# Designs tried in a protein design chat: VHH binders against Uncharacterized protein YOR238W. Part 28

Target 1, 303 residues: Uncharacterized protein YOR238W, of Saccharomyces cerevisiae (q08634)
Amino acid sequence: MDEKVELILVPCHSIWKSSSHPSDNSVNLGQLPEYWHLAPFQYEGNDHLAFIKHGLTAIKLLLQRFDTATVIFSGSQTKKEAGAISEAQSYYFLFEKLIRYVMSNDNIDVPNFDNELRLLLKEVKNLLSSQNVNVDELFYGGSITTEEFSLDSFDNLIYSIYRFEEVNKKFPQKITIIGFAFKMPRFISCHAKAIDYPQSNITYIGIDPKPANYNQTQLSKYYDDLVQMEDKNALSLFSSDWYATKDRLLTKKRSRNPFNRTAPYAQNIFCKENGKRIEGIEDDEEYFETKIKCKMPWSSPRQ
Short names: E, the ipSAE of ESMFold2; O, the ipSAE of OpenDDE; V2, 0.75 times the mean of E and O plus 0.25 times the DockQ between their complexes.

## First folded at step 12 (VHH; framework vhh_7qbe_3)

Design n5 (from m1 with Y29F V106Y; at its last look DockQ between E and O 0.81; V2 from the best seeds 0.00; counts 0 for: pae E 3.3 > 2)
Fold by ESMFold2, look of step 12:
Structure n5 (fold): chain B 303 residues (1-303), chain A 117 residues (1-117)
Amino acid sequence: as target 1 above (303 residues)
Amino acid sequence: QLQLVESGGGLVQAGGSLRLSCTASGSDFAMGWFRQGPGKEREFVAYISWSGGSTYYADSVKGRFTISRDNAKNTLYLQMNSLKSEDTAVYYCAASEPYSDTDYDYWGKGTRVTVSS
């Protein structure tokens, strides 16, 4: 049974600098924040390590259900200073390099990885060794691909659904999203509902950032601030702008497209024939009831 | 749109001190300093949370530089002590909304710091 039915979605959050060469004998495996194009707040949380945990968790899950799942890294060319490389493509390159590195070396103690990452690497290495899947098959055999046009988390979900259909000729019957735990409500309670994706068919696996050298009080404050900022900057906005077609979300989305990318999903109701997103939905609930509910290829039939 | 204006750059002797400031047209942003030296890529210097309670520094400046903010004046500061020739760079003030879907950063136009031997 080699029919692909599950989308394993990794929303991307930065671009790995593949051309950065360390001055010592180490190799760039994404382990230092300097190897990424990070926003100021991403340094505090060691967010780059969380990005690697997200991707490794997706690959681990894929190996456990290899014949029925496809991993999609999702994110566009969002950083002018990085050039014409997408977040998704940079993740793909990094994880191929990382997996080849650990499969070619007996000692997989990567400097600056934390214990959780070291364990994930070992689990992935053991799964590859114990199964009939080599690294070429994993990366070049169609089990891992990219979605390179998403400019926000709503795009991450809807464009990856269409990318899955583009690759596999079927829409996914099941979705597993692997991302930050604090972002789960926006994906499950906002995005999935806004596109009428059945709640019983979508799962979220969350892995949050982890500041180094914080005591318990500092950690508690960090995570409380995280949840507060998620509510202020995203969750409350998506609750009243389901499709990200209004200010403030639309302005933020436009700012992340310095290379003027246009998605190729002409059959996507949220894209025009030229691939650009629709804009200016005035009444989201009316739009959902009239255009989306029970009308998507993945919708459940009316009761 | 948030506006960031840096000031305080100039010429200083090695071992000396300099204080940079950045005036913002708003608050509620995580803020930081980056720098770009001659022929080098832009690098992170220091970060301060929007509440001012958390700070983080690049290893190359730890113990010498101090970031702070005055939210009543919407102003970010970088106190630079024990300056070295390697600190010569254009220093940029930067701001972003933490964990929104946008990774849009607001940048000032920069202020030049030159450290002479």
Scores: ipSAE 0.412, ipTM 0.746, lowest interface PAE 3.3, mean pLDDT 87
Fold by OpenDDE, look of step 12:
Structure n5 (fold): chain B 303 residues (1-303), chain A 117 residues (1-117)
Amino acid sequence: as target 1 above (303 residues)
Amino acid sequence: QLQLVESGGGLVQAGGSLRLSCTASGSDFAMGWFRQGPGKEREFVAYISWSGGSTYYADSVKGRFTISRDNAKNTLYLQMNSLKSEDTAVYYCAASEPYSDTDYDYWGKGTRVTVSS
C-alpha cells in the first residue's frame, strides 16, 4: 500500500446492463448499445465502445504500473430505471467479465468490437499472462475499486481523490484521467484548478466516440460539434460555477441522483455542519482563496 | 423548466404512415424519440442533434422513419412510413444537453401508436 501513488481515474458515462442477453446466445460484453442505458446522443458515436476503451486502457495502464497505481471507476447511481446500481459498479463488473472472458478463451475476437478494442484486449491479455497476474488478484486485490457518489465531472475528480485516500491511506501524487478528449479542458483548467491540485501532476488520456460509416467531412463536423457542446454545456458553466453549487449545474446534479445519495467526501471540501455540499457559493474565487488554495492535502505550500 | 408534449399517435394499418409531434421549447437541446412496446423495454428510435444538422436512427427504423425539428415552432417530428406491427408502442420524446454530465433533461408522457396487421 505504501507504494501506491498514482490514481487512474475513469469517469463513467453510463450503466452497463449485466442482465441483458444476446439473442444469438453470445456473451454480453457490452459490445452492443442495447446492453447499456444510453442517452439519445450516445448512439451516434457508439459511445459504449468508447466506454470499454476507457476501462481497458485503464486496466492496461494499471498492469504496467501494478505496484504503484490504483484504478477507480467513478460514477453514482444516476438512473432510476437501472435500479440501485452505480455507473462505477456496472463498469467494474463489465470489465471483470470481459477480462475473465479473454483469459479463458484463445479467440478473443468479440463481435462488434473495433480494431482498437481488439488490440487493447490482446495487450491486456499479454500483460496478465506475462506478469502471471490472475483475474482475482487484479480485481479483488485492491488495485481496482469504485467511487459511487459522483454526479458530475467535478465530483469524479475530487471524490476519486478521497476514495484513493480511503483505500491507500495517502493521497495520490499523480492522476491519470481516461475519458473523452473533448472533456479534458474541464478537468484540467476547471476542476483541478478549483481543488488546487497541481495540473503538472495530471495526465489526461483522451478517447472519443466514433460514429460508424461516416466520411471524413461528417466526422470532422461531428467532432467539431462535440467541442462546441462541451464549451456550451460544461466549460462555460464550470467557468462561472467552479464547484457546481449554482443553478444549472446543481440542477443537473440533482437530476442525476434519483436514489438520493450523499457523498461522504463533500465535507472535506465544503464546510457544512450537516455534511452536505455547500449550495450557492456566491463568489467562487473568494471561496477558493480562503478555503481551498494551499489548504488541501495535495496543495503546494504558500511561499 | 421544459415540458415535452407528444401528439400524433393513433391507430394505423400496416404499411401506413403516421407523423408524431413533440412540443419542446429550446434550440439548445438535442432531441430524440424512444418507444416502448408491449412487454418490451424502452428502446431508442431516433436522434437529432442540437443544431439539427445530424440525425441518427435505430436499425429497425432506418429508411422508414425521419426525425426532424422546427425551431420556429419549437416542435420535434417523427415521420413514420411503412409502419409494421412491431412498431406498435408508446413513443416518447426526450430532450437533453449532450455530454453535460446528464443523460437526459426531460421526457414526455408519450403517445401511443398502434399498427394493425
Scores: ipSAE 0.709, ipTM 0.878, lowest interface PAE 0.8, mean pLDDT 92
ESMFold2 (binder alone), look of step 12: mean pLDDT 82; pTM 0.837

Design n6 (from m1 with D103E V106Y; at its last look DockQ between E and O 0.45; V2 from the best seeds 0.00; counts 0 for: pae E 3.0 > 2)
Fold by ESMFold2, look of step 12:
Structure n6 (fold): chain B 303 residues (1-303), chain A 117 residues (1-117)
Amino acid sequence: as target 1 above (303 residues)
Amino acid sequence: QLQLVESGGGLVQAGGSLRLSCTASGSDYAMGWFRQGPGKEREFVAYISWSGGSTYYADSVKGRFTISRDNAKNTLYLQMNSLKSEDTAVYYCAASEPYSDTEYDYWGKGTRVTVSS
């Protein structure tokens, strides 16, 4: 009986439309943008392919450390038009479907996957074929689960830590986050610090969106724009609003909860006893120094 | 909050052209057009980046539609040429702050385009 010590966290970014059917009788494996509830900007970067890369990378890492890690897909029911399904649950369904598809078929060339994704899929299939773990054990045995209440990236981290403890009965000693590379500073330099998670115990694997058929000048501009927008819309805001309780970030968080989800993590000091988020933290530094620093179950000893 | 106001929809003969406009109450948003045909899901049409330097089109409209923006006027345009009956839909203007944590989308009320043969 192995002890789970590592959280492999996949922050989710959209909802896969499992009910969308190709008109040509092919299989919906998330390979086309119309299979997802995408925001306008996510079309240029083929962000849906990055979502699949994130999840396959998480499963690849899990297979390499199966006895000690748990994968958590994290994201709430954030789109009214998608119905009462969370980003996290839609990822879970998609990856189960995709893995069963590749294990049932010799030809795994999925139309519209790019070369990086095709290579990653082959690596995962090879690991699955060589492991003494069947697909039912992988998905139903407790190694992959969901966190379905997160409304922003701060929630992705803190709620998944509590979800990990809920399922494994202890807090993670190590965290690996798999997401967009340009988002790494907000997770590592803002969120992990804000909750006093030891920097030496958290790592980030970044996989960015990839526009098709761009020359080097177009690619450079695209990625420069990503970094600029990340700084404008997230990183600089979280730097002055550590816990997302102020105007810009709180308003966005509230708009992402059309189904009125309340997180069940009673021990989370960022939630009231009824599971509702604490709001209106005015002095983030003082709150950190008095409530968080050296006081979390995962904090390093002061000395 | 950002407000989006579409205009320019109408009735047009197949093969004809229309130009849609969307005026935004603010700037610094990635913007795009979506459409919803009768009995269909809303679908992506075209996108233009925050700076205006990058555009992207759905395959069904490539070569026929052109998206552009005038950031001095906070206005988004969709030039639609060689219209087909399949282009009949309510067209929605959309805007978002790219890669914001919980990506908040702003939507217009839509403008109807009807293409007759």
Scores: ipSAE 0.439, ipTM 0.760, lowest interface PAE 3.0, mean pLDDT 87
Fold by OpenDDE, look of step 12:
Structure n6 (fold): chain B 303 residues (1-303), chain A 117 residues (1-117)
Amino acid sequence: as target 1 above (303 residues)
Amino acid sequence: QLQLVESGGGLVQAGGSLRLSCTASGSDYAMGWFRQGPGKEREFVAYISWSGGSTYYADSVKGRFTISRDNAKNTLYLQMNSLKSEDTAVYYCAASEPYSDTEYDYWGKGTRVTVSS
């Protein structure tokens, strides 16, 4: 435990349907969109495959840094229709199943996986084999865990840091975030800044969705649109509401919490003197300067 | 707030066709069709992008169902051909804000489709 210093964070974006079965009696490894609780827009980009890429990349990286890193899947119980299962838990179970499948079969060509996923599976399998790490050790040995209270990307970062401390009894010295590339700015320029985590100690690995059967022009437009929407619906909002305590972002958070979960970590940074969570921070800059800056466990000392 | 109203459901014989409609008070939404059969969980049927340029279908309906939209009329359609008994369900129209992380933002009340053998 003393050696764990790296957080590998995977913000989750959906809930895998573990009970879903293929019509051909094949194995559900998340390879089809209908095996997920997807929003309509997530079908166009085959986002489900990107989710799998995120997780496999995290596991690959973990195996390369097995003594020093911890993977945390982060995402709360965000969908009423999915039941009381968190995004994080669904990811955890999916990848456990996927890795077990890969280690148990010589043929690891999963239908509907693209070449990138096939390569990732091979790499992960090779790493596990070469290091003589079994699947139980990987998933039950403490190197992979879940953060189950995050309702947005800000929560993903801050709650995962505290979850890391819960598990390893120290705060992470460095963080690797694996997610959509177009979301990188909000994590680095907004969230990290807002919590006074050194940006130099954060690495972001971006893996974006990929629509099928798009030509170059169509793809270009697709990605441009993603960036524009990210700016409009997230980046601009977090720029004016650092901690997601105001109207639009707060409303979104509430809408993603159908099971009325309360994060135990929130009190660490948003606690009033009476122990209640601060709601509606009027001045984010003032709040940062007085409550956050140089006051967090990971803050750099004031020079 | 966006209201979705489905119509076009009814009784149809196996092999027959039916066209569902969903009226929406806006055009800037990603939209889709879902269905829930007797004793079954709600399942995805089809989606269409906000522009109508991209579509996706569940394997069970591929080649038989066609999703389309008329933004000028603020209407979503589902053309269902070669209907089977297993297609019997309440069909729901769903809409989501652009790039919303939620599975859905808006739902219709549903329209019942019954396919008789």
Scores: ipSAE 0.190, ipTM 0.658, lowest interface PAE 2.0, mean pLDDT 91
ESMFold2 (binder alone), look of step 12: mean pLDDT 83; pTM 0.850

Design n7 (from m1 with P98R; at its last look DockQ between E and O 0.71; V2 from the best seeds 0.00; counts 0 for: pae E 3.5 > 2)
Fold by OpenDDE, look of step 12:
Structure n7 (fold): chain B 303 residues (1-303), chain A 117 residues (1-117)
Amino acid sequence: as target 1 above (303 residues)
Amino acid sequence: QLQLVESGGGLVQAGGSLRLSCTASGSDYAMGWFRQGPGKEREFVAYISWSGGSTYYADSVKGRFTISRDNAKNTLYLQMNSLKSEDTAVYYCAASERYSDTDYDVWGKGTRVTVSS
């Protein structure tokens, strides 16, 4: 436990349907979009495959740093139609199933997986085998856990840091975030800054969606659109609402909390007695300067 | 705050055509159609980007259905041609702010399409 110093964070983006069964009696390993609760835009880019890449990359990295790292899947109960299951839990169970599958089969060619996923599976299998780590040890030994209260990307970062402390009894000295590349700016330039976490101690591994059967022009347009939407829907908003306590971002958070969950970590960064997030911070800069800067467990001391 | 209202559903013969509409109170959303047939799970039908420059279709409807939008009218459309009995379903309109946080979406109440053989 004393050796755990690195948080490997996987922000979740959907909920895997564990009860879904393939029509051909194959195994549900998340390889098809219908095995997920996807938003309309997540179909075009085969986002579900990217989700799997995120998780496998995290597990791969964990295996390479098994004594020093903890993987945290982060995401709350965001969809009423999915029931009271968190994104994080769904990821946890998917990857447990997937890793068990690959360790139990010689042929690990999963239908509908691309070459990148196939390679990741092979790498993970080889690492597990070479290190003599069994699947139970990997998933039940404390090296992989969930953060189940995050409603946005800001929450993903801050709540996972506190979740890491819950598990390891110390705050992470470094963080590796695995997610969409186009979301990197919000994590580094907005969220990390807002919570006074040293940016130099954060590594971001970006893996983006990939539309199928697109030519180069179409792909270019697709990715350009991603960047534009990121700017419009996230960067611009977080730039003026650092902590997502104001109108648009707060509304989004509320809409993603159909089961009315309350994060137990909120009181650590926001000063409300009821543990709820402060709403309507008038001046984010002032709040940062007076309440956050050099005051967090991971902050550098004021000189 | 965002509300979606579907219309245009009804009874149509196999091989026929129908046009669905969805009125949205905003133009900055990526939008799509889903459907849920009798005894089936809700399934994806079509998607259109916020600008209207990109569309995506389920394989089952590709070549037969066309998704479009009129941002001036705040309206999403689904032109359904060569309808089949298996297209019978309640059709739902969905809107989302693409990749805002993770996935923010709003759903309509649905409009029923029945295709008779």
Scores: ipSAE 0.595, ipTM 0.845, lowest interface PAE 1.0, mean pLDDT 91
Fold by ESMFold2, look of step 12:
Structure n7 (fold): chain B 303 residues (1-303), chain A 117 residues (1-117)
Amino acid sequence: as target 1 above (303 residues)
Amino acid sequence: QLQLVESGGGLVQAGGSLRLSCTASGSDYAMGWFRQGPGKEREFVAYISWSGGSTYYADSVKGRFTISRDNAKNTLYLQMNSLKSEDTAVYYCAASERYSDTDYDVWGKGTRVTVSS
């Protein structure tokens, strides 16, 4: 039977400026950093190209398992300067535009895309053609959707699990996360464990940013700095604040919510108490042992 | 809490030079300069890593502008040479903690640069 069993999760990292128009006759397909609301550090790594690689990889995987997977772009309305558009919705708009461009043109050479992106575009085009899946079916048929309330990576995982159930009427049996390789430990070693999701059922596909024209020494320094800052600013914090309810992570989460979004996932036990998000969990391990372990729809059976 | 204070803006003739400064209350951040011209969107100018080892420039300013930092003074600099009328803008100092799922970007209030013909 046709049964959606796999969540393909794309955590979003910025907002594409859909209304940005180049001064020349070119088309905005997200290929330039000015087409995105980027943080200062995202310019060095050409992070916007990595965002596109993440989404194209997700669509490629979906096309290889079209009847059993759902792609979810995940991210909220996080930038006041962008207006009331979420990261997830902006990704959805961009990838629909990009895929329609690819299917309408024999020459799919997008200015400023690197060779990896060009290969991904070619692979997606070939898969759509060979599998007789048109773009309307791909985007409007329920195979790709958004989760628009996540304010951090913990939310990306748990809200997308509930969004998957909302759309497909069952929880995912398998999760494939497509994101930055340097973020894999926070998703696998922190978040998945914190919600009791079986390790054997999660796959992580990592695609890191890639500075242009760096020699090997510069590149090694760049990635070493990424890993060190990931540890300092995220991984170490989540290790002592599993559910992002404490000072540093909660302050960061609140700063990403300029439009006062409230997630609709009432069934999310560890996110709400008395109708609002739980704050200040004092003992994360006790909370896990009493509220989460062996109690989630996706938990392994008790021993 | 990180705070950024820009200075050094002013009126300068085309072809001239100006040096902007941004004093930070800390140094453990990647920092950069952005600018916003009249009626235009804010645009990227230059970036420097927290160690000072990596720099990156917008194409419109390469070869004319130099970003640097002095971590002993917690100060970011932008040396602007060969100024053109299109460089007229409010220049903002910005800093961010380096991980992709945060909006913990801090912006200064800006310093105005006007390039006259």
Scores: ipSAE 0.376, ipTM 0.725, lowest interface PAE 3.5, mean pLDDT 86
ESMFold2 (binder alone), look of step 12: mean pLDDT 81; pTM 0.827

Design n8 (from m1 with T102E V106H; at its last look DockQ between E and O 0.33; V2 from the best seeds 0.00; counts 0 for: pae E 2.8 > 2)
Fold by ESMFold2, look of step 12:
Structure n8 (fold): chain B 303 residues (1-303), chain A 117 residues (1-117)
Amino acid sequence: as target 1 above (303 residues)
Amino acid sequence: QLQLVESGGGLVQAGGSLRLSCTASGSDYAMGWFRQGPGKEREFVAYISWSGGSTYYADSVKGRFTISRDNAKNTLYLQMNSLKSEDTAVYYCAASEPYSDEDYDHWGKGTRVTVSS
């Protein structure tokens, strides 16, 4: 009855520690960095608050277009110290807990959330109440799901497209990605182009990390460093390796797979019939022109 | 494959100082220190950006610990001053390429610091 047409994609960046219990009788809602398996650089930016903003923004958008969108949290079992739990599943657990907490409490002022998060929580609570949407329907009714095999941002996009088709039986006609603003060029100018997804049908909502207590000079330098690191560690690499099939991106991808997972999307054109990835694409432009352009289920019609 | 080797741990009197080192087999990593005390979970201590231009500290060590790096030697340092018994822990060096979609953290095997009365 409902026609799902839009993929709302949240690329995940860490694993929430669902079993972490505060000793001070507060509740773990992801608000402190110790509730996450963070890389060292993620502490400076309070990246964990950005992760929560990404997911709440996705849920807000879903509630505004409930009948036509599916939210997918995307990320694999990427941290050996976290055990066999994916980033995507940990996000799913956190947001269900957070939304149930918000709907069960009159005071939704979570300590350590910033003002933007408090506003997002209020908006989500108001939407659920005014639209009379049941929390069980939101999380268990097929509107929110996970993609648990992605090992990089290219995977986040292409695997989530196939996951969307797996659950909805059709490919998404439009995509909204919610992630770090500084990463937008790699998703829009590299990944979407590389798979021939129509530019008019994909948008990006960016929410960057926000260091606490930085003056304007420190903040400017922080964001300049982010852009430089994004260019050095990702954007320039994907510009020369569109499908992440070569050194150095392939080596990084393999290092993120400590549990040796293989994606189940057998119809994915970047996998062989036996499920193994295609590697060593030597000429990306030639591969695109001959194998991808105007040949994907989501490609624009030829004119 | 990135290798991280910590050194400089040992026994020190309360109020004393100790300097930890971590040598990386490569450069251009954001690096940090974590520690795990007896019966506790691993906790964040300090971070330094790959260029050395930005540092960040856990509240429990701010003002007492200083993180620094020597990129010519691919070495990360943690200067620990005014040590307390609560600083007793195994200290781990960690490294990652920031914002490369790389979720795998590189960890050393740790170096033990014991602070006695």
Scores: ipSAE 0.432, ipTM 0.756, lowest interface PAE 2.8, mean pLDDT 87
Fold by OpenDDE, look of step 12:
Structure n8 (fold): chain B 303 residues (1-303), chain A 117 residues (1-117)
Amino acid sequence: as target 1 above (303 residues)
Amino acid sequence: QLQLVESGGGLVQAGGSLRLSCTASGSDYAMGWFRQGPGKEREFVAYISWSGGSTYYADSVKGRFTISRDNAKNTLYLQMNSLKSEDTAVYYCAASEPYSDEDYDHWGKGTRVTVSS
């Protein structure tokens, strides 16, 4: 426990359908979009494959840092139609199944996986084998866990930090975030700053979606548009609403909380007697200066 | 604010073809078709990206249905070929903001398709 110093954070983006079965009696390893609760735009980019890449990359990295790192899948119960299952839990179970599959089969060529995923599977398998780590140890030994209260990317970061402390009894000294590259700016320039976490101690590994059957021009346009939309729908909003307590971002959070979950971590950074997140912070800068700056467990001392 | 109006439904014989249309008041949306058969829940049929560059189909309609869009006309289409009795349903047009984390937030009133054996 004393050796755990690194948080490997995987912000989740959907819920894997564990009960979904292929028509051809093959195994559901998340390889098809119908095995997920996807938003419309997530179909365009085959985002489900990116989700798998995120998780496998996290596991790979964990295996390379097995004594010092903890993987946290982060995401709440965001979809009513999925039931009371969190994004984080669905990821956890998917990757448990996937890794067990890989370790139990000589042929690990999963249909519909691309070359990158195939490579990741091989790498993970090799690492597990070479280190003599079994799947139970990997998933039940405390090195992989879930954060199940996050409703947005800000929550992903802050709640995972506190979840890490719950598990390891210390705050992470460094964080590796594995997610979409286009979301990197919000994590580094907005969220980390807002919670006074040293940016120098954060590494971001970006893995973006890949549309199918796009030529180079179309692909370029897709990514350009993606960046523009990220700016419009997230980066600009977080720039003016650091803690997502105001209109647009708060509304989004509420819409993603159909089961009315309350994060136990919110009271650690937001001062309400009822432990709920503060709504409508009038001045984010003032709030930061008075309540957050140099006051967090991970903050640098005031010089 | 966004209005979706489906048209093109009707009675068709098994093996026949039908083309549905959905008129939208805007073109900057990801769009899809859904259907609800008698005594069944609403189910996904097809998706098309905001740019029209990507499509996705339910397994039950793959190879038979084609989703397309004309952004100049603000119109979504569903070409349905080789129709089967099980395709009988009310077909709905749906739209979502591009790159929104939300599901479809705009729906049409639907158009009825009846396939006779």
Scores: ipSAE 0.187, ipTM 0.635, lowest interface PAE 2.5, mean pLDDT 90
ESMFold2 (binder alone), look of step 12: mean pLDDT 82; pTM 0.837

